# VHH binders against EKC/KEOPS complex subunit cgi121 (cgi121): the designs that were tried, part 104

Target 1, 174 residues: EKC/KEOPS complex subunit cgi121 (cgi121), of Schizosaccharomyces pombe (q9p7j3)
Amino acid sequence: MILPLFPETQVHVFVYENVSNCAAIHEQLISQNPIYDYAFLDAATILYKKQVYSAIIRALEDRRDEQMKTKTIHSEVILSLSPKTEISSAFRQFSMTKKSKNIVVVKIDSKLTEEEEFERLDKLVEGNRVEFSDEELQKLIDFKVLKKNYKLDPSTLENPLASILSSIALRGYS
Key: E = the ipSAE of ESMFold2; O = the ipSAE of OpenDDE; V2 = 0.75 times the mean of E and O plus 0.25 times the DockQ between their complexes.

## First folded at step 18 (VHH)

Design pk1 (from pi18 with S30N; framework vhh_7n9e_1; at its last read DockQ between E and O 0.91; V2 from the best seeds 0.89)
Fold by OpenDDE, look of step 18:
Structure pk1 (fold): chain B 174 residues (1-174), chain A 123 residues (1-123)
Amino acid sequence: as target 1 above (174 residues)
Amino acid sequence: DVQLVESGGGLVQAGGSLRLSCAASGFTFNAYAMYWGRQAPGKGREWVSGITWRGRSTLYASSVKGRFTISRDNAKNTLYLQMNNLKPEDTALYYCAAGIFPFSTDFSDYEYWGQGTQVTVSS
């Protein structure tokens, strides 16, 4: 997929459910294995496609402007999901953990087609790919975690999308 | 209540310049991407330009690229469109719009619209 603001940057997003090897993937991420050059997100924390793309766009802007707070574009995507400025908090909030069962995987700067990238990623992830859609994400979301991550209350829950995206947008701002 | 109020339109000769403003209220301005669209009589609404939350990224329709400049002042809750080298084909009602998504060229992704300001460019 190509974003209008970043026509030279190909982005792919995949959703996996019932992943059995998150712990193994996590270890590879810790060791910074270049084969695992993706953003691995806990699907329990993602409710909307626009949530993911918002983070991606923000991260890409920051990279372009040489204002990334993290080392890699993928880690910056994780940070960009968070309403908090602390990197460690962002990772705790949104990154895949050893206990994760469902994940959202983001690839930035892909040189491959979606199918080719899937084939590559499918070798790394032991789970079932599902459609990257709001409908599928709604099946995987943990609302308790979501509410906690974005401090959603009854008033903001009237429009969760707006609240979430606002949180992303306003990170680091008053 | 949410309001987007455009201003700055008027009659101008071809080759002239105008600066449109859109004053926003009733929502968190800096959490919304902002856009300009326009509609000429007998034509559909045309996407003109967009700017992201923080104003770091902008995009323009091919028809206005190099002539128009979109900008925003989040402290003033105001969106701007500097229009230079105006042409008769730029004649239209210019609308301001707001969207929660960082950026989209799809009108369906915009939550709020202004009433528009008329721009008329004479030959």
Scores: ipSAE 0.913, ipTM 0.949, lowest interface PAE 0.5, mean pLDDT 96
Fold by ESMFold2, last read:
Structure pk1 (fold): chain B 174 residues (1-174), chain A 123 residues (1-123)
Amino acid sequence: as target 1 above (174 residues)
Amino acid sequence: DVQLVESGGGLVQAGGSLRLSCAASGFTFNAYAMYWGRQAPGKGREWVSGITWRGRSTLYASSVKGRFTISRDNAKNTLYLQMNNLKPEDTALYYCAAGIFPFSTDFSDYEYWGQGTQVTVSS
């Protein structure tokens, strides 16, 4: 995908369900293995395509303007999902863990087509790829986790898009 | 409730300048991307320019790039469009719009719309 504001930056997003090897992936991320240079998110925390793209756009703006708080663009995407400024809090709340079952995987600055990037990623993830769509994401979300991460009240949980996206927009600027 | 009110339109000679304003109320302005569109007589609506939440990123239609400048003042909840070197082809009703998603050129992604302000450029 090409974002209008960042036309030279190619982005791919993949969704996997029923992933059996999150613990192994997690160990590779801790080891900083460059083959695993993606943002691995827990799908239980992601309800909308726009939620992911909002975080990506914020991270890319911050990189361009030399305002990143984390070491890589992929870690900056994870931070950018968070309503809070604390980096460790963002990772704890949004990153894939050893116990995750469904994941959203983001690649920024890809030099590959979507199919080529998928072929590489499919060698790393033992699970079933599903479409990156609001319909599929809604099947994988945990609304209790969403409520906790964005401090949503019960009435807002029926249509939380604006609350979630405003939290991403306003972190550090409220 | 939610309001977007454009002002600053008018009649101007070709080669002249105008500055449009869009005053926003009833929503959290700095959480929204903001946009200008226009509709010329006998034509469909044209996307003109957009600006992200904090004003750090902008984009322009090729027909106006280099002549128009979008900006925002989040302390005053106001969006601006500086229009220089105006041409008769710029004659249109100019609308501002707001979208919670940080940037889209698709009009269907915008939640709020103003009523527009008329700009007429005489030859």
Scores: ipSAE 0.857, ipTM 0.928, lowest interface PAE 0.7, mean pLDDT 94
ESMFold2, look of step 18: ipSAE 0.841; ipTM 0.922
ESMFold2 (binder alone), look of step 18: mean pLDDT 86; pTM 0.867
ESMFold2, fold request of step 19: ipSAE 0.854, 0.850, 0.857; ipTM 0.929, 0.926, 0.928
ESMFold2 (binder alone), fold request of step 19: mean pLDDT 86, 87, 87; pTM 0.869, 0.872, 0.872
OpenDDE, fold request of step 19: ipSAE 0.911, 0.908, 0.912; ipTM 0.947, 0.946, 0.947
ESMFold2, fold request of step 21: ipSAE 0.847, 0.857, 0.830; ipTM 0.926, 0.930, 0.920
ESMFold2 (binder alone), fold request of step 21: mean pLDDT 87, 87, 87; pTM 0.871, 0.870, 0.871
OpenDDE, fold request of step 21: ipSAE 0.909, 0.912, 0.911; ipTM 0.946, 0.947, 0.947
ESMFold2, last read: ipSAE 0.831, 0.833; ipTM 0.917, 0.920
ESMFold2 (binder alone), last read: mean pLDDT 87, 86, 87; pTM 0.871, 0.866, 0.871
OpenDDE, last read: ipSAE 0.910, 0.911, 0.912; ipTM 0.946, 0.947, 0.948

Design pk10 (from pi18 with E111D; framework vhh_7n9e_1; at its last fold request DockQ between E and O 0.88; V2 from the best seeds 0.88)
Fold by OpenDDE, fold request of step 19:
Structure pk10 (fold): chain B 174 residues (1-174), chain A 123 residues (1-123)
Amino acid sequence: as target 1 above (174 residues)
Amino acid sequence: DVQLVESGGGLVQAGGSLRLSCAASGFTFSAYAMYWGRQAPGKGREWVSGITWRGRSTLYASSVKGRFTISRDNAKNTLYLQMNNLKPEDTALYYCAAGIFPFSTDFSDYDYWGQGTQVTVSS
């Protein structure tokens, strides 16, 4: 997919459920295996497509403006999901863990078609690919985690999308 | 109560300039991408320009690129559209819009709209 603000940057997002090898993937990430050059998110923390894309857009702006807070564009995406400025907090909140079962995988700067990228990723992830949609994400979300991550209360839960995206937008902004 | 109030429209001659303003209230301005659209008589609404949360990114329709400049002042909760080298085909009612998702050129993604300000460019 191409974002209108970043027409030269191809982005792919994939969702996997019932992933059996998250621990193995996590080890590869720790070892900084270049084959695993993705942002691996815990699907339990993602409710909307627009949540992911908002983070991507912010990360891309950061990169363009040479204001990235993290080392890689993919880590910046993870940071951009968080309402907190601390990188460690963002990763704790949103990144895939060894115990994750469902994941959202983001690829930025892809040189491949979506299908080609999927073929590569499918070799790394042992799980079932599902559609990247609000409907599917809603099935995988942990609302307890979501509410904690974004400090949602009964008032903000009336419009979770606006609340979440506002949190993303306003991080570090005063 | 959410409000977007456009101003600055008027009658100008071709080649002239106008600066539109959109005053926002009732929502967290800095959390929204802002947009301009326009609608000429007898035509559908046309996307004109957009700007992200903090004004870091902007986008323009091909028809206005190089002539229009979108900007925002978050401290004043105000969106602007500087319109230079205006043409008769720029005649339209200009709308301000806000969208929580930054960024989209699809009107359906926008959350709030103003009532518009009339811009008329005479030949």
Scores: ipSAE 0.913, ipTM 0.948, lowest interface PAE 0.5, mean pLDDT 96
Fold by ESMFold2, fold request of step 19:
Structure pk10 (fold): chain B 174 residues (1-174), chain A 123 residues (1-123)
Amino acid sequence: as target 1 above (174 residues)
Amino acid sequence: DVQLVESGGGLVQAGGSLRLSCAASGFTFSAYAMYWGRQAPGKGREWVSGITWRGRSTLYASSVKGRFTISRDNAKNTLYLQMNNLKPEDTALYYCAAGIFPFSTDFSDYDYWGQGTQVTVSS
């Protein structure tokens, strides 16, 4: 995918359900293995495609303007999902853990087509790939986690998109 | 309730300049990307320019790049379009729009629309 504001930056997003090796992937991420240079998100925290793309766009703006707070663009995407400025809170709330079952995986600055990137990622992830779509994401979300992460009140729970995207936009400015 | 109110349109001679404003109310302006579009008589809507929620990124249609400048003042909840070196083909109803998604050139992604201000450039 090519974003209008960042035409030189190729982005791919993949969704996997029923992942059996999150613990192994987590160990590779802690070891900083460069083969695992992706953002691995817990799908229980992601309800919308626009949620992911909003975080990506924010991270890319911050990188361009030398305002990143984390070491890599992929870790910056994880931070950018959060309404809070604390980096550790963002990772606890949004990153894949050893106990995760479903994941959303983001690759920024890919030099590969979507199919080529998928073939590499599929060697790393033991699970079932599903479409990156709002329809599939709503099957994997945990609404209790979503409510907690974004402090959603009952009035916004029926259509939380604007509240979620506002939180991403306003982190550090509200 | 949400309002987007454009102003600053009018009649101007070719080569002249105008500055449009879009006053926003009823929503958190700084959380929204903002856009200008236009519609000339007998034509469909044309995307003109967009700006991200804090003003750090902008994009322009090729027909106006180098002549138009989009900007925003989040303290005043106001969007602007500076239009220089105007041409008769710039004649159109100019309207602003807002979208909670950080940036899109697709009109279907926008949430709110103004009614527009007429710009007429004499040949």
Scores: ipSAE 0.832, ipTM 0.921, lowest interface PAE 0.8, mean pLDDT 93
ESMFold2, look of step 18: ipSAE 0.824; ipTM 0.916
ESMFold2 (binder alone), look of step 18: mean pLDDT 87; pTM 0.873
OpenDDE, look of step 18: ipSAE 0.910; ipTM 0.947
ESMFold2, fold request of step 19: ipSAE 0.827, 0.827; ipTM 0.921, 0.918
ESMFold2 (binder alone), fold request of step 19: mean pLDDT 87, 87, 87; pTM 0.873, 0.873, 0.874
OpenDDE, fold request of step 19: ipSAE 0.913, 0.912; ipTM 0.948, 0.947

Design pk5 (from pi18 with F107Y; framework vhh_7n9e_1; at its last fold request DockQ between E and O 0.89; V2 from the best seeds 0.88)
Fold by OpenDDE, fold request of step 19:
Structure pk5 (fold): chain B 174 residues (1-174), chain A 123 residues (1-123)
Amino acid sequence: as target 1 above (174 residues)
Amino acid sequence: DVQLVESGGGLVQAGGSLRLSCAASGFTFSAYAMYWGRQAPGKGREWVSGITWRGRSTLYASSVKGRFTISRDNAKNTLYLQMNNLKPEDTALYYCAAGIFPFSTDYSDYEYWGQGTQVTVSS
């Protein structure tokens, strides 16, 4: 996928359910294996496609403007999902853990087609690929976690999309 | 109550300039991407320009690129469109729009719209 604001940057997003090897993936990430150059998100924390893309856009703006807070574009995506400025908090809130079962995987700066990228990623993830859609994400979400991450209350839950995206937008903004 | 109120339109000669403003209220302005669209008589709505939350990124339709400049002042909850070297084909009702998703050129992704301000460019 190409974003209008960043036509030179190809982005792919994949969703996997029933992943059996998240612990193994996590170890590879810790060891900074370049083959695992993705943003691995816990699907339990993602409700909307626009949530992911909003984070991606913010991360890309950060990179373009040389204002990244994290080391990599993928880590910046994770940070960009968070309403908090603390990197550690963002990772704790949104990144895949060893205990994760369902994940959202983001690839920035892909040189491959979506299918080609999937073929590579499929070698790393032992799970079932599902469609990257609000419908599928809704099946995987943990609302308790979501509410906690974005401090959602009954009033903001009336329009969770606006609330979540606003949180992303307003992070670190007075 | 959400409001987007456009102003600054009028009659100008070809080659002239106008500066449109869109005053926003009733929502968190800084949390929204903002957009300009326009609709000429007998034609559909045309996307003109967009700007992200904090004005870090902008995009323009090919028809206005190099002539129009979109900007925003979040402290004033105001969106602007500087229109230079206006042409008769720029004649249209210009709309301001707000979208919580930053960024989309699809009108279906916009939550709020203004009533528009008329821009008329004479030959």
Scores: ipSAE 0.907, ipTM 0.944, lowest interface PAE 0.5, mean pLDDT 96
Fold by ESMFold2, fold request of step 19:
Structure pk5 (fold): chain B 174 residues (1-174), chain A 123 residues (1-123)
Amino acid sequence: as target 1 above (174 residues)
Amino acid sequence: DVQLVESGGGLVQAGGSLRLSCAASGFTFSAYAMYWGRQAPGKGREWVSGITWRGRSTLYASSVKGRFTISRDNAKNTLYLQMNNLKPEDTALYYCAAGIFPFSTDYSDYEYWGQGTQVTVSS
């Protein structure tokens, strides 16, 4: 995917369900293995495609403007999902953990087609790829976690998109 | 109540300049991307320009690039379009729009629309 504002930056997003090796992936991320240079998100925290793309666009804008707060663009995407500025809290709230079962995986600055990137990623993830779509994401979300992460109230429960995207937009400015 | 109110249109000779404004109310302006579009009589809508929620990124249609400048003042809840070197083909109803997604050229991603201000460029 090529974003209109960042035409030199290729982005791919994949969704896996029933992942059996999150603990192994987590160990590789902790050891900073460069083969695992992706953003691994817990799908229980992601409801919309626009949620992920909003965080990506914010991270890319911050990188261009030398305003990143984390060391990599992939960690910046994780921070950018959060309504809060604390980096450690963002990772605890949105990153894949050893206990995760479903994940969303983001690759920024890919030099590969979507299918080529998938072939590399599929060697790392033991699970079933599903479509990156709002339909599939809604099957994997934990609404209790979503409500907690974005402080959603009953008035926004039916269509929380604007509240979630506002939180991503306003982090550090509200 | 959400309102987007455009102003600054009028009759201008070719080669001239105008500055359009779009005053916004009823929503958190700084959380929204903003856009200008235009529609000439009897023609389809044309996307003109867009700007991200804090004004750090912009994009322009090829027909206006280098002549038009989009900007925003989040403290005043106002979007602007500076139009220079105007041509007769720029004659159109100009309208602003707002979308919560940080940037899109797809009209279906915009939640709010203004009524428009007429710009007429004489030969």
Scores: ipSAE 0.844, ipTM 0.924, lowest interface PAE 0.7, mean pLDDT 93
ESMFold2, look of step 18: ipSAE 0.842; ipTM 0.922
ESMFold2 (binder alone), look of step 18: mean pLDDT 86; pTM 0.865
OpenDDE, look of step 18: ipSAE 0.905; ipTM 0.944
ESMFold2, fold request of step 19: ipSAE 0.825, 0.841; ipTM 0.918, 0.923
ESMFold2 (binder alone), fold request of step 19: mean pLDDT 86, 86, 86; pTM 0.862, 0.864, 0.859
OpenDDE, fold request of step 19: ipSAE 0.906, 0.906; ipTM 0.944, 0.944

Design qo10 (from qn2 with K56T T106N Y112H; framework vhh_6qgx_2; at its last look DockQ between E and O 0.93; V2 from the best seeds 0.86)
Fold by ESMFold2, look of step 18:
Structure qo10 (fold): chain B 174 residues (1-174), chain A 123 residues (1-123)
Amino acid sequence: as target 1 above (174 residues)
Amino acid sequence: QVQLVESGGGLVQAGGSLRLSCAASGFTFSDHAMAWFRRAPGKEREFVAAIAYTGTYTFYTDSVKGRFTISRDHAKNTVSLQMNSLRPEDTAVYYCAATYAWDYYNERAYEHWGQGTRVTVSA
């Protein structure tokens, strides 16, 4: 996919459920293996497609404006999901861990079609690919984690999208 | 109270060795990467070395590769920097730091910092 504001940038997002090798993937991330240059997110923290796209857009805006705080665009997506400006806490809150079961995987600056990128990623992830959709994401979310990450109260948790998107958009401005 | 306490600094002759140690408390040491940064007189703080939370992967700035070795001890909650073949250019205050992230070279990624230990390498 190409976002209208970033016409030169191809983005793919994949969702996997029942991933059996998150510990092995995590090992590759901490080793800085360039084959694993994706944002690997814990699906327990992601409720909406718009949540992920808003973080991608924020990361791309910061790259465009030379305001990135992290070393890669994929790590910037992880930071951009957070309502806070602290890199370490954003990774703790949103990154896949060795204990994760379901993941959302983001590739930015892809030179491949979605199917070609999937074929590459599928060699790395031992899990069942599902559609990147609000319907599938809602099956995988942990609402207790979502509430904690975004400080949601009961009325906000009923329809949390606007609060989450505001947190992403306003991080560092308020 | 999060604390990182460095020790082992001092005056050493060029070509000599020192071992720095950093004792960590008040956070989950076993899920954090650890690093050493240094600040030479008149310079900005720069990355020296990092070690992944597992202890299995290490990263070094080019000027110290082959001379410095970072290691960690999960039982003691310590990280160490063995500094061999020291040069006057290694003179600096050395800081221990911790992050949950794997953006190891990035000073901004580190959430916990020590107060530093001074290393002076005499020609």
Scores: ipSAE 0.754, ipTM 0.895, lowest interface PAE 1.0, mean pLDDT 92
Fold by OpenDDE, look of step 18:
Structure qo10 (fold): chain B 174 residues (1-174), chain A 123 residues (1-123)
Amino acid sequence: as target 1 above (174 residues)
Amino acid sequence: QVQLVESGGGLVQAGGSLRLSCAASGFTFSDHAMAWFRRAPGKEREFVAAIAYTGTYTFYTDSVKGRFTISRDHAKNTVSLQMNSLRPEDTAVYYCAATYAWDYYNERAYEHWGQGTRVTVSA
């Protein structure tokens, strides 16, 4: 996938459910294994495609403007998902954990086609790939976690997209 | 209340050794990577070493590789930095820090900090 604002940057997003080896993946992440150079997100925290894309775009903008707060573009994506400015908090809020079952995986600066990237990633993730869609994400979301992460209230809970996107866009400006 | 309390700093001659210790409380120690940073006189704070929350993986800045060893004790909620073959350029205030993230080399990733312990290495 190519984002219109970043035509030279190829982005791939994958969703996996019933992942059995999240603990093993997490071990590789904390070891900083370059083979696992992805943003591994807990699907329980993701409700919309636009949520993910907004975070990706913000991360890419930060990189473009040399304003990244994290070391890697993928960690920047994780940070960009959060309404908080603290990196540690963002990881706590959105990153895959050892106990995760469903995940969203983001690859920035891919040199591979989506299918090729999938084949590569499929060797790392032991789970079922599902479509990256709002419909599928809605099946995996934990609304309690979502509400907590974005401080959603009854007035925003019916249509939380605007609130989520605003939180992402305005992080650090509150 | 979150606390990181460093100890073990002091004056040592070049070639000597020190062992720094940091006692952590007020947060889930077992979920956090721990690190040591240092700030030398007139310089910015810099990464020294980190250890993953499992204690299995360690990371070092190049200048201390082979000389410094970071370790942690989960039972005591402590992180230590064994510093051998100390050099005058190692003179600094050493800070203990904690993060949930694995952006280990990034000072900004750390949400908890100690007050620091001074290490002075004389020529």
Scores: ipSAE 0.911, ipTM 0.950, lowest interface PAE 0.5, mean pLDDT 96
ESMFold2 (binder alone), look of step 18: mean pLDDT 88; pTM 0.899

Design qo11 (from qn2 with K56S Y112H; framework vhh_6qgx_2; at its last fold request DockQ between E and O 0.95; V2 from the best seeds 0.00; counts 0 for: grease 24.4 > 24.2)
Fold by ESMFold2, fold request of step 19:
Structure qo11 (fold): chain B 174 residues (1-174), chain A 123 residues (1-123)
Amino acid sequence: as target 1 above (174 residues)
Amino acid sequence: QVQLVESGGGLVQAGGSLRLSCAASGFTFSDHAMAWFRRAPGKEREFVAAIAYTGSYTFYTDSVKGRFTISRDHAKNTVSLQMNSLRPEDTAVYYCAATYAWDYYTERAYEHWGQGTRVTVSA
């Protein structure tokens, strides 16, 4: 997929449920294996497609403006999901862990079609791909985690989208 | 309550060796990557070495590869930097740091910092 604001940048997003090898993937991430150059997110933290797209857009804007805070565009996506500016806490809050069961995987600057990128990723992830849709994400979210990550009041938990997106868009300006 | 306390700095002749140590407390050491950064006089702080939270993977800036070795001891909650074949260019204040992230080279990724230990390498 190509975002209108970044027409030369191909982005793919995949969702996997019932992943059995998150510990092995995590080991590859901490070793800096370039084959695993994706943003691996814990699906328990993602409720909306727009949450992910907003983080991607924010990361790409920061790269365009030479304002990136992290080493890679994929680590910048992880930071961009956070309402706070601290890289360590963003990784703690949003990244896939050894204990994760469901994941959202983002590839930016892909030189492959979605089908080709999927074939590559599917060799790395032992789980079942599901549609990247609000319907599927809703089945995988942990609302307790969502509430804590974005400090949501009980009144906003029924429709927290605006609060989440404003947190992503306004990080660093408050 | 979080503390990173460096030790082992000092004055050494070029070609010599020093071992720096960093004692950690007040956070979950076993979940954190550890790193050493250094600041030479008149320069910005720069990455030196990092070690993943497991201890299995190490990372070094190019100028220290083959000369410096980072290690960690989970029983003692310490990280060490063995510095061999020291050069005058290694003169700096060395800082211990910790992060949950695996963005090891990025100074801003580190959430806990020590006060530093001075290393002076004389020609």
Scores: ipSAE 0.787, ipTM 0.910, lowest interface PAE 0.9, mean pLDDT 92
Fold by OpenDDE, fold request of step 19:
Structure qo11 (fold): chain B 174 residues (1-174), chain A 123 residues (1-123)
Amino acid sequence: as target 1 above (174 residues)
Amino acid sequence: QVQLVESGGGLVQAGGSLRLSCAASGFTFSDHAMAWFRRAPGKEREFVAAIAYTGSYTFYTDSVKGRFTISRDHAKNTVSLQMNSLRPEDTAVYYCAATYAWDYYTERAYEHWGQGTRVTVSA
């Protein structure tokens, strides 16, 4: 997928459920294995496609403007999901853990087609790929975690997408 | 309250060795990667070394590779930096830091910091 505002950057997003090797994946991440150059997110924290896209766009904008706060574009995506400015907080809030069951995987700057990237990633992730859609994401979400991460209340829960997007967009402006 | 307390700094001659230690408290030590940063006179703070929360992986800036060794003790909640073959350019205040993230080289990733310990290497 190519984003209109970033025509030179190819992005792929994958969703996996019932992943059995999250601990192993996490081990590779903390080792900084370049083969695992993705943003691995806990699906329990993701409710909308637009949430992910907004974070990706924010990260790409930061890179474009040479204002990345993190070392890698994928870490920047993780940061961009968070309403908080602290990198550690963002990782704590959104990154997969060894105990994760379902994950969202984001690839920035892919040189492969979606299918090719999937074939590559499928060798790393032992789980079932599902469609990247709001329908599938809503099956995996933990609303308690979501509410906590974005400080959602009964009024904002009427339209959680708007609140989430606002939080992402306005991070650092409050 | 969160505390990182560095120790072990001092004056040493070029070619000498020092062992820095950092005692951590007030947060889940076992969940955090630990690192050492340093700030030389007139320079910005820079990354020196990091160790993953498991202790299984270590990372170093190029200038200290082969000379410095970072380690951690989960039982004591400490992180150490063994500094061998010290050079005058290693003179700096050394800071201990902690992060939940694995963005080890990024100063801003670290949410807890010590007050620092001064290392002076004479020619």
Scores: ipSAE 0.917, ipTM 0.953, lowest interface PAE 0.5, mean pLDDT 96
ESMFold2, look of step 18: ipSAE 0.776; ipTM 0.908
ESMFold2 (binder alone), look of step 18: mean pLDDT 88; pTM 0.898
OpenDDE, look of step 18: ipSAE 0.901; ipTM 0.947
ESMFold2, fold request of step 19: ipSAE 0.767, 0.780; ipTM 0.904, 0.909
ESMFold2 (binder alone), fold request of step 19: mean pLDDT 88, 88, 87; pTM 0.897, 0.898, 0.897
OpenDDE, fold request of step 19: ipSAE 0.916, 0.916; ipTM 0.952, 0.952

